VH-VL binders against Glutamine--fructose-6-phosphate aminotransferase [isomerizing] (glmS). Designs and how they scored, part 3

Target 1, 141 residues: Glutamine--fructose-6-phosphate aminotransferase [isomerizing] (glmS), of Sulfurisphaera tokodaii (f9vpa4r286to426)
Amino acid sequence: VIEEIKNAERVIVIGAGTSYHAGLYFSIELNRLGINSLPVIASEYYNVRSKKGDLVFAISQSGETIDVLQGIRMMRNSGAKIISLTNVIESAIARESDYKIYMRAGPEIGVAATKTFTTQLASILFILSVLKKENLKKMEK

## First folded at step 1 (VH-VL)

Design d08 (framework fv_disitamab)
Fold by ESMFold2-Fast, scan of step 1:
Structure d08 (fold): chain C 141 residues (1-141), chain A 122 residues (1-122), chain B 105 residues (1-105)
Amino acid sequence: as target 1 above (141 residues)
Amino acid sequence: EVQLVQSGAEVKKPGATVKISCKVSGYTFTDYYIHWVQQAPGKGLEWMGRVDPEDGETYYNQKFKDKATITADKSTDTAYMELSSLRSEDTAVYFCATVKYYDYVWGSFDYWGQGTLVTVSS
Amino acid sequence: DIQMTQSPSSVSASVGDRVTITCKASQGISNWVAWYQQKPGKAPKLLIYAASSLQSGVPSRFSGSGSGTDFTLTISSLQPEDFATYYCQQYSSYTFGGGTKVEIK
């Protein structure tokens, strides 16, 4: 999954609600690493023209967000590869993605919206940490 | 019930080759990587490599790249790990393990085989 | 390339004791750490994934915490069946810590 992100011509990050905000952070950080990235609010997916060479990073806690699902279908049909970050195995979005990343949720009780954003951000921070290390190695060669 | 069942213990001479099997049941064999882990006597766990049973693609720990060959036969739902040019240092218990679907990318091992002891002696 | 340093290498404890095991990564790994229990002659069993999530069927006395480089496995009230060796594991390259043997005092 790291190689797909590094080698993409453009990384389109799509999400809705709190997932969109996690994705916006991810997209900003990708651009800081020299990876062209476009954050997309899921309900506006139809305004995006994707093509071969694009990678879509779809964030949906439930894996069932209809606008995210429709967005990835449209972009896949335009030639893009799809990576999903979801919390639910066998969800519609996960099933239709080329690569799948699952967040872990325990039986813990908490504020749902804050907890969801925090777990998505933790996953994103790990991906970014690996990309930063790869970027440093590239600069050393 | 998910089960990984390994072949029995092996005793080999230095320079020999050994091939260990790991038969899986209770899930779709081609959906998950099969990993191999080495544990020398009285020592800790060390990851060796993995295979994608769908297409046979492998990825190895650099330490084991020239020592181990990992394969999968999807017609029999069985993964294999072959060790060549055996030395006394290869004496260990070898485990197969799988990463459950929902964190298959993240690398926690949900299910393990029972282990196979390989003894290299002269 | 990520190293996992586990401590202590062994601990002597009694039933009912609180046991703490630590694991340090050589670089930041967010929360991508798992913990395993291994009893003599047996395969390891997954206890904790993603640093703090309890595996289904594992007793609630086991808990994990930490992020970045420092991680902890805690057994709040040690039971007879908990005497075993415990390992942490980093996700991206599957690196295991050296193990901690929890022995009867």
Scores: ipSAE 0.000, ipTM 0.507, lowest interface PAE 15.8, mean pLDDT 82

Design f02 (framework fv_faricimab_arm2)
Fold by ESMFold2-Fast, scan of step 1:
Structure f02 (fold): chain C 141 residues (1-141), chain A 122 residues (1-122), chain B 108 residues (1-108)
Amino acid sequence: as target 1 above (141 residues)
Amino acid sequence: QVQLVQSGAEVKKPGASVKVSCKASGYTFTDYYMHWVRQAPGQGLEWMGWINPNSGGTNYAQKFQGRVTMTRDTSISTAYMELSRLRSDDTAVYYCARGGYSSSWYEYFQHWGQGTMVTVSS
Amino acid sequence: SYVLTQPPSVSVAPGQTARITCGGNNIGSKSVHWYQQKPGQAPVLVVYYDSDRPSGIPERFSGSNSGNTATLTISRVEAGDEADYYCQVWDSSSDHYVFGGGTKLTVL
C-alpha cells in the first residue's frame, strides 16, 4: 500500500462527512511529504477527472457510503487504482478496491461518530508515520 | 421544519408519461439524497431510485431502467420523477423521500412527501 | 436480488409486547431500518440502523439484528400502534434499497 502511495502521480483522497475531514488532513500531510494530493468531498466526485497513474484513497467507515462508492467506480473506470480505508471486510467499497486497509472501531458505549473519527485518524497517522520514516531513511542516502 | 410537498393526483392512459414533482423546504436541498418509492393499492413499498441533488447523478432500480427519469431544479428545491410508457400496473401512490446526509449516510428514508396518486386506466 | 421476508400479520393484546421479524440471508451484516404506515398516510421512520430511534419516537419501539433475522419490538402496545410495518435494507452488492413485504399489526 505504501509503495502505491509513494509512486502515484496524484493521490485523490475521497470521503464524506467526518471521513472527508480525516481525508483532508491526510491530503495536506501527503503534500508536505512531496506527494501530489487532492482532497475530494464525496458528493462532488463528478467534478473530478481521474486517469491512469492516479491513486484514489477512499475513506468510509461503513464501506457502503454511496457517494464514495460511485466516486471510486467512476475513477476506476478512468484508469485509477483504488485503496480503501473501511471498517467492514466484505463491504461494497472494500470489494471494489485494489487495496484494502481495515480500521478498528471496537465495541464502545458513547458517541459513535467521535470514536469513528478517532480510529480513522489513527489509521491515517500510522500510514503517515511509515511514509515519514521512509523519507528519513532516503535522506540518509 | 423539513417538508416535502408533492404535486396533485394524475389520471393517465396506457402509453402516456407522468411527471411527479416534490418541493423540499426546511433544509439545504443539495445536502440530502432524494428517493422515489411507490406503492400499488393494497401492496407494499417498492424502491424506484434516487437522485443526488448536488450532482444530478441518479441510480434506478433495474425494473424501471429505461422508463424512469429523475431530475431536479436546485433554484426551486424541487425534484422530479418521470415515468414513461405507462401500464395499468403502474397505478400506485408515488412518494418522494429524503435519504440520509449526502456526504455521510443515506441508507434510510427520514422524511416522506404526502404521496401522489397516479391512476393508469383506459 | 436480495429478499426480505416478513410475516403478513401479527396480533397482540393492548399492553403486551409485539415482535415483528424481518428475515434475510446474513441480514446481521446489514443495517435494518423500520417504517410504520397507517392507512392513507406516508410511512414514518420508527427505528434506523438496527436499534436507533428518531426524535419523537417512543422508547417502546426498539430493534435488534443478528444472523438471518432482524426484529422490531414494540412493548406496552397501544391501539395507536396498529399499522403496517416495513423493514428495509440497502443491499450493497446490487446498490438497491430493499423493502420487506410488510406486516399488519392488529391490536386487540
Scores: ipSAE 0.000, ipTM 0.510, lowest interface PAE 16.1, mean pLDDT 82

Design f03 (framework fv_faricimab_arm2)
Fold by ESMFold2-Fast, scan of step 1:
Structure f03 (fold): chain C 141 residues (1-141), chain A 122 residues (1-122), chain B 108 residues (1-108)
Amino acid sequence: as target 1 above (141 residues)
Amino acid sequence: QVQLVQSGAEVKKPGASVKVSCKASGYTFTGYYMHWVRQAPGQGLEWMGWINPNSGDTNYAQKFQGRVTMTRDTSISTAYMELSRLRSDDTAVYYCARVYGSGSYYKPFDYWGQGTMVTVSS
Amino acid sequence: SYVLTQPPSVSVAPGQTARITCGGNNIGRKSVHWYQQKPGQAPVLVVYDDSDRPSGIPERFSGSNSGNTATLTISRVEAGDEADYYCQVWDSSTDHVVFGGGTKLTVL
């Protein structure tokens, strides 16, 4: 996954609602690392022109968010590679992704959206930490 | 079936302008990007720019900035390419070409017009 | 600007395999399209998205793309394959189309 992100010409981060905000943070941090990134609100996927060389990072807790699913299908058909960040193994979004990252939400009672955002952000922070370590190793050579 | 039919050959003096048309039929004109590509005699293909027939947005190659204008008329499914301040080295066959796939941006050219020969001579 | 490099000419005998290369920095990360052009005619798409063929193009035409080189391969070459061949990519940094200089395929 890390190599795919590092080698992408552009990373399109797509999500809906709370997932979009987690994705927006990720996109900003990728740009700070010199990786071209575009955050996309899932409901506006049709405004995105994708191609081979693009990597789509799709965030959906359920893995069934219809706008995210339609967006990745459109972008995959245009040649983009798809990475999904979901909580449900073999969900529709996960099934149609080239690479899959599964987050953990657990069966706890409470505000599901808040818990989902926390697990999404934790996953994103981990990915960013690995990318930062890779950059440091490259500079040391 | 899909067809792109271009206007006829033109002979122009240096300093003049030429406007080439490309009439589309057999598909939804506003659904597909239209590009213009030229080819000087014995030379390779040279990309000039594109127009989005739906929005009217354009993007031109740096070499043609300030001299080329691409427009369209959706009521007659026709795209236009106007090149001004013609020089002898603008002598070329000019093609319009459609991008494969409705709404697609980075796909190949699946249909080409027959080409329009523009000769610029003193 | 992004540049695609093709050999100016390739010669093959009928029945042999022709290989036309298209060089570009990290071209393997781009989708490469190939066009055939015969004298006095508009270009015809023969291979797209690196290795896909449009309907009507014989299976003798194939493509590959990795690293810094994309290749159009024409197996069991026929006299009718004699033409100029152009590779093409989209340069995402400029939103511009880039064509290779073209390769003249001569069938002996």
Scores: ipSAE 0.006, ipTM 0.535, lowest interface PAE 14.5, mean pLDDT 84

Design f05 (framework fv_faricimab_arm2)
Fold by ESMFold2-Fast, scan of step 1:
Structure f05 (fold): chain C 141 residues (1-141), chain A 125 residues (1-125), chain B 108 residues (1-108)
Amino acid sequence: as target 1 above (141 residues)
Amino acid sequence: QVQLVQSGAEVKKPGASVKVSCKASGYTFTGYYMHWVRQAPGQGLEWMGWINPKSGGTNYAQKFQGRVTMTRDTSISTAYMELSRLRSDDTAVYYCARERIAVAGTYYYYGMDVWGQGTMVTVSS
Amino acid sequence: SYVLTQPPSVSVAPGQTARITCGGNNIGSKNVHWYQQKPGQAPVLVVYDDSDRPSGIPERFSGSNSGNTATLTISRVEAGDEADYYCQVWDSSSDHVVFGGGTKLTVL
């Protein structure tokens, strides 16, 4: 997955509600790493033209968000590859993705009021940390 | 202090099922994911899946999908791995192993720091 | 499916340095863990997250990970280091834990 993200012509990050906000953060950080990225509100997927070389990163807690599912179908039909970040194994979005990342909330050590958003953001932060680690290793001699 | 103790050796016929137990002590059982790993005689380590003891959620390796079931009983801090429709090539030592604590929501630290002693399961006709 | 490749065996003289490699496509972007297994015993974690050591593991054990190769290095090797060594990663695309085939370290 990391290699797919790194080698994409453009990474389209699509999500709805809270997932869109997590995706927006991800997209901003990808651009800071030199990876061309576009955040997309799932309900507005029809305003985006995708093409071969694009990678779609779809964020959906349930894996069943209809606007996200319709968005990835449209973009896949235009030649894009699909990565999903979901919490439900074998959900519709996961099944229709080329690559799948399942969100796994770690064991709860304390009381967390924002656990759902924290889990989404933590997954994204880890992907970013791996991308940054790869960049640092490439700079070594 | 932290310890995982597994049930004793089993001998089964092809087609039977086996249920291995793993009793945890010395730590908060629901605070750590539990993995199951097997090793056939003279062979390497093979991952079977994990269970989240807090939620009961599981993830199984594709090879075992449909034949393995992982459960737990939080009242006695015990995890279980049941493998059905046994074949001769299921003969192996089965281990439970505790996943190291990762930052909440972080997914790439699947290292296993505490292991059970192993349970030998022999499948023969 | 992601595959980790280890040499089947490595031989080293006492007091010398042993190096056990773990090859994988772009493995440098993953977190590699190393286990030591002696006959009849459960595996013991000796290096985690590429280069960190658990409490109780001697400083002679170290790890590195870059590009397509991760390496477990055992300096000043002792007879008691003779064992099978396994590398391990988590493959995010399949959500599966992957082990290398193992390397038998012989101290001669």
Scores: ipSAE 0.000, ipTM 0.515, lowest interface PAE 16.6, mean pLDDT 82

Design f06 (framework fv_faricimab_arm2)
Fold by ESMFold2-Fast, scan of step 1:
Structure f06 (fold): chain C 141 residues (1-141), chain A 123 residues (1-123), chain B 108 residues (1-108)
Amino acid sequence: as target 1 above (141 residues)
Amino acid sequence: QVQLVQSGAEVKKPGASVKVSCKASGYTFTGYFMHWVRQAPGQGLEWMGWINPNSGGTNYAQKFQGRVTMTRDTSISTAYMELSRLRSDDTAVYYCARTPGIVGATTYYFDYWGQGTMVTVSS
Amino acid sequence: SYVLTQPPSVSVAPGQTARITCGGNNIGSKSVHWYQQKPGQAPVLVVYEDSDRPSGIPERFSGSNSGNTATLTISRVEAGDEADYYCQVWDSGSDHYVFGGGTKLTVL
């Protein structure tokens, strides 16, 4: 997954609502690491022109967010690779992604007791920590 | 394509029970909470409770506690809502609806709804 | 128990802007969702998480949420927008899904 992110010509980060804001932070941090990244609100996927060489990082807690699903389908059809960050194994978004990242496992508390943004941010921070580690290693000669 | 298809209309006598079904397709049934919401004629929407199809766990609105039972059959991706000791004021359209995500989810909106099942309670 | 208050009815002329309010104590700290319901039909999600719009819902539909009032705004209203509109929140204190009483939008 890390190599796909590092080698992408452009990383399109797509999400809806709270997932979009988590994706926006991810996109900003990717650009700081020298990785060209574009954050996209899922409802506006139709404004994005993707191509071979693009990598789509799709954030959807449920893995079934319709705008995210439609966006990744459109972008995959134009040649982009898809990575999903979801909470649900075998969800539609996960199933239609080339690479799948699942959020931190823990006891099930139910819908009402968990904050999506903090869970997504924790996953993003982990990915960023690995990318920064790789970047540091690359700078060591 | 996500679809929720409910059973047909029911006419019941006061004191009887009714069991409404909701068959899900187009997604992983066990990955999403299923809710039941009712609407009396000319009235607003009223949440009744949810079931986690993966665990079978349930949470009912206090008003229906002791009269409602929510179950599911994962082999046919179907959720059920049974309401007992029916009264005339239970006459309503009963909807199943899902919320996105289960584990770790903070999504509290209903993205897909069944077509509704009219339950009429009359003497 | 948490309560959401909506006006029973709102009337607008075609082409004008309709605003439907949803009042609740500190509602700006919650995520508000909006549903459209036409006679004999199930509700349809039109706005979620205050201001996001599902695919297939026209850009004329928008939402805002601040302080004690959330608002659904429908610009350039069409006859086909005539429906009942419900706001909805999740109340963490009770773990309940709370709906407003509904607003009947009439396009005259």
Scores: ipSAE 0.000, ipTM 0.493, lowest interface PAE 19.7, mean pLDDT 82

Design f07 (framework fv_faricimab_arm2)
Fold by ESMFold2-Fast, scan of step 1:
Structure f07 (fold): chain C 141 residues (1-141), chain A 121 residues (1-121), chain B 108 residues (1-108)
Amino acid sequence: as target 1 above (141 residues)
Amino acid sequence: QVQLVQSGAEVKKPGASVKVSCKASGYTFTAYYMHWVRQAPGQGLEWMGWINPYSGGTNYAQKFQGRVTMTRDTSISTAYMELSRLRSDDTAVYYCARDHYGDYVGWFDPWGQGTMVTVSS
Amino acid sequence: SYVLTQPPSVSVAPGQTARITCGGNNIGSKSVHWYQQKPGQAPVLVVYDDTDRPSGIPERFSGSNSGNTATLTISRVEAGDEADYYCQVWDSSSDHVVFGGGTKLTVL
């Protein structure tokens, strides 16, 4: 998943509501790492022209978000690869994604679970930490 | 503007099935999950399940699994809830309610006016 | 299965503050929504996402949620506030919506 993100011509990050805000943060941080990224609010998916070489990172806690599902189908049909970040195994969005990342909620996290946005941010921060470590290793040679 | 209008009251015998409709107007029908909630006379609100009007996907409360079927017709912006093998304790007002716009289950606004279903022998 | 507990009734004098509680294990980690229901009518959303109010709902209505208790607070209570109040959460682990048993608010 990391290599797909690093090698994409453009990473389109799509989400609805609080997932869009988590995605917006992710997209900004990807751009800071030199990865071309476009945040997309799911309700406006039809305004996005995707193509082969694009990678779509879809954020949906339920994995059933209507506009996200419609957006990824449209973008996949235009040649983009799809990565999903969702909480529900075998949800519609997960099933239609090329790569799947599931939010992890162990007993401690499950018992102390917080709002949707915080859980999504934790997953995004982990992905960003791996990307940053890869960059550091390359720079040190 | 944004409105949910339900079908009229029904009287059924035990063992029959009932199908309640909920017609949406004033918004994009497929963009919001639809929930079904019932309320027996003098009792509290009881969640029955939701339907995703875009995909047709559903999730039913465990108590109703096997007896409830939720469907929709996107061409007329209408959701349906069918409850089979009716018992007298299924006597209740049945509501449809629109979920918030988002990627998780949230809050319900608006609600339909309710449909009274009476099950009596 | 997740359970929400509300007192069956709360009585308050006009102009006073009513507090309706919604108890649930670690409910502070969930988003709580509140509905008002008057006899013969459908429920009306009065507070969502713990603290927020829909447009059209008076600022006298407010909510809080922490630990094991969520609270709907109605300040400067009016006779027109007399109704049944229900709390609601989504239990993500079971993907089920849970309602409290309801609280009848009587304004004496």
Scores: ipSAE 0.012, ipTM 0.590, lowest interface PAE 9.0, mean pLDDT 85

Design f08 (framework fv_faricimab_arm2)
Fold by ESMFold2-Fast, scan of step 1:
Structure f08 (fold): chain C 141 residues (1-141), chain A 125 residues (1-125), chain B 108 residues (1-108)
Amino acid sequence: as target 1 above (141 residues)
Amino acid sequence: QVQLVQSGAEVKKPGASVKVSCKASGYTFTGYYMHWVRQAPGQGLEWMGWINPNTGGTNYAQKFQGRVTMTRDTSISTAYMELSRLRSDDTAVYYCARSKYSGYDLPYYYGMDVWGQGTMVTVSS
Amino acid sequence: SYVLTQPPSVSVAPGQTARITCGGNNIGSESVHWYQQKPGQAPVLVVYDDSDRPSGIPERFSGSNSGNTATLTISRVEAGDEADYYCQVWDSSSDHYVFGGGTKLTVL
């Protein structure tokens, strides 16, 4: 999952409602790390032209958000790879993703006890922490 | 007008399977999640799971995983719930109910605003 | 499993205010829905997402949700409000909906 993010030509982060705001934060931080990223409100997925080399990071706690699902289908058909961040095992979005990250199974977080945004943000912060530590290790060499 | 109409009462033997149908009318079938909720005689409501009619994606309560299957047929706006390996404690009224969703909101922010009339399933030997 | 606790029964006189509680760990961070069920009938949604009302539900029905307790409030209670009331939340920890055990409202 980390290598896919690092090697993507562009990381499209798609989500709806509170998931979009978590995704917006993630996208901004990815750009700060030198990874080209575009946040997308799920309901406007049809305005995005995706291509081979793109990686889609789809955020949906239920794994069933229809605009997110339609967005990943469109972008996958254009050659993009799909990573999902969901809370529901074998949900529609998870089933149609190349890589799956489940919020409940996170290394520092075994379970979420709050609404969607806090759980998604915690997962995103963990992913960012791994990316940042890898960058620091490379700079020390 | 918006309506959910369920199939009729069923009597089954332990170990059998039952498949309940829920026909939707008066709204865009693919625009709403379909839930299944049961209620044993004299007891409370128990959520079994949901299906997204647009995608066919499902989410089942842990208690029913491995025994329940939810499907739909968009050509006739009908949802189905099949429960296998029936036990006597599966005797209950089974309801279908819809919940709203949108690209900006997840379905669990909405309640179940329209319910079917219920289907009595009796499991006895 | 996440458990929602409701009192088994609440009694109220006509014209007074009934309050039905739904207790759950950190329930204030979840969206709470309330259903009314009369004998032999399917449930009816009376409040969703903590405090919103579906069209057709009287303003007498209202809800609140904070901390560990959600409350359904029925003002100016009428005999026709007599029913079982269920709270429901999406439990983010277990990926499913959870119903409370139900409260029987008796209008004396």
Scores: ipSAE 0.000, ipTM 0.546, lowest interface PAE 13.6, mean pLDDT 83

Design f10 (framework fv_faricimab_arm2)
Fold by ESMFold2-Fast, scan of step 1:
Structure f10 (fold): chain C 141 residues (1-141), chain A 122 residues (1-122), chain B 108 residues (1-108)
Amino acid sequence: as target 1 above (141 residues)
Amino acid sequence: QVQLVQSGAEVKKPGASVKVSCKASGYTFTGYYMHWVRQAPGQGLEWMGWINPNSGVTNYAQKFQGRVTMTRDTSISTAYMELSRLRSDDTAVYYCARGVEMATIWGYFDYWGQGTMVTVSS
Amino acid sequence: SYVLTQPPSVSVAPGQTARITCGGNNIGTKSVHWYQQKPGQAPVLVVYDDSDRPSGIPERFSGSNSGNTATLTISRVEAGDEADYYCQVWDSSSDHVVFGGGTKLTVL
């Protein structure tokens, strides 16, 4: 999943409500790492033009958010690859994604996630931490 | 007003199946997961599983895996819980409860059905 | 599997403060919710997300959660508070909802 994010021509981060705000944070941090990223409010999915080379990062806690599901279907049909971040194994969004990340926080990865962090943010921060380490390693001469 | 109205009491023989219904009103049925919780006489609350009314996806507690089936009918905003191969120790009040997710996790149950007493006896 | 431990009973005099504990390994890292159940009735949510109250629940109900113990505190206890109280969490490792065994609050 990390290599897909690093090698994407553009990472479209789609979500609704609170998931959109988590996605907005992710998109901003990706751009700071030199990865071209566009945050998309799920209800506005029909205004987005996607193509081969794009990677869609879809955030939906339930895995059933209608606008997110419609958005990923449309973008996949335009040639984009889909990564989902959901809490529900084999939910509709997860089933229709090329890569799946589940938000279930284990003891190792999110001990304090329930109250002060959401499992969405814990997952995003983990992904960002790996990308930052890869970025640092690439700068070593 | 949000309401969850369950079907009436049932008396079943060992080995039979029971199907309890939970009719939702006053909110968008597909917007909230429905959980099932039972309580044997004089005992505590025991979680059985949930169903996503939008997708039909379910997650069952391991103890009930293979004997419980949760379904829904979105046209009438009704959730169902069927428990098969009934034993005497399945005698309990069965509740449906509306699950409120907190951010990315299961949170709490804000509305409960009135409960359905299922008695398993010969 | 994750286990929540509650005392089976707590007794308190009217007007005093009742404290009902819910023990669990690192429970302070989880959100704890509390339900009140009176005989013959369905449970009623009284505290959610450790310390928040639903609309309609009196201010004398409060909660806390840290380390290995969550606590439901009922101040200025009234006879009508007599009930069974259950704590509840979601266990991320099993993806299961877990209830405590319940505490019977007696107001004498």
Scores: ipSAE 0.000, ipTM 0.536, lowest interface PAE 13.1, mean pLDDT 83

Design m02 (framework fv_maftivimab)
Fold by ESMFold2-Fast, scan of step 1:
Structure m02 (fold): chain C 141 residues (1-141), chain A 124 residues (1-124), chain B 106 residues (1-106)
Amino acid sequence: as target 1 above (141 residues)
Amino acid sequence: EVQLVESGGGLVQPGGSLRLSCAASGFTFSDYAMNWVRQAPGKGLEWVSTISGSGGYTYYADSVKGRFTISRDNSKNTLYLQMNSLRAEDTAVYYCARGEYDFWSGYYTAFDIWGQGTMVTVSS
Amino acid sequence: DIQMTQSPSSLSASVGDRVTITCRASQSISNYLNWYQQKPGKAPKLLIYAASSLQSGVPSRFSGSGSGTDFTLTISSLQPEDFATYYCQQSYSTLTFGQGTRLEIK
């Protein structure tokens, strides 16, 4: 997964609602690391032109968000590789992705939406921490 | 201290029904997908069914679709398999297994914790 | 369904031997391949996940390799407790197991 992100010509980050905002943060941080990234709100997937060399990072708590699913299908048909970040194993989005990252909303916290965003952000922060270390090592060479 | 304990197996006639249970302890049950895997006497492993951590999504092997129902009660830390219209070829030891995933690398769940198994015999 | 074929179906070896078991998928599954060990009368135990990642608590003599369609489980310096049946499992599209490889004392 990390190597796929590092080697992508462009990382398209697609999500809906609060997942979109987690994705927006991820996309901004990827661009700061020198990785071309485009955040996409799932309902507007049809406005995105993807191609071979693109990597799609799809964020969906349920793994069943229809606009995200439609978006990854369209982009996959254009040659893009798909990574999913979902909470449900073997969900439609996970099954149609080339690489899967499963997250779990923790128990014993307040509002469910807060759990979802926090869990997505934790996953993203972990990925970013690895990418930042790799980027620093590359710059030293 | 993570443990899965199965129960409910036994002898049943063709066309009959059985409900298997799997009691989980030592981990946050609702955080994990759970699975049923069976093994006929002297044969290999066959995946039967998966249920998501929330219980909202279920998946079945083609051989059991329409006959078996997987469910869970997260308040009781218990996984279930309702088996209807049983056939002689359903005779097997049934294991429950916890899904494991590599969050860091993005790899699919492997089954890291297994129960001891419960024997289901379908015979006249 | 993706079919998983293991080779050999059975293998005889001595303590201290290096043992190799292979698993072939009917289509590319990237690295979504797991290995399990099952001793007679016991539940299976996870050894390797994601083709090459060693499960915590599993001895370092076990290793996995491969990607795509061809995968290998290797046991360096076989120990008495390693005589068992080994299964591969793909988790790329639903879940299917190989038919198993029985490792016996020679």
Scores: ipSAE 0.000, ipTM 0.498, lowest interface PAE 14.8, mean pLDDT 81

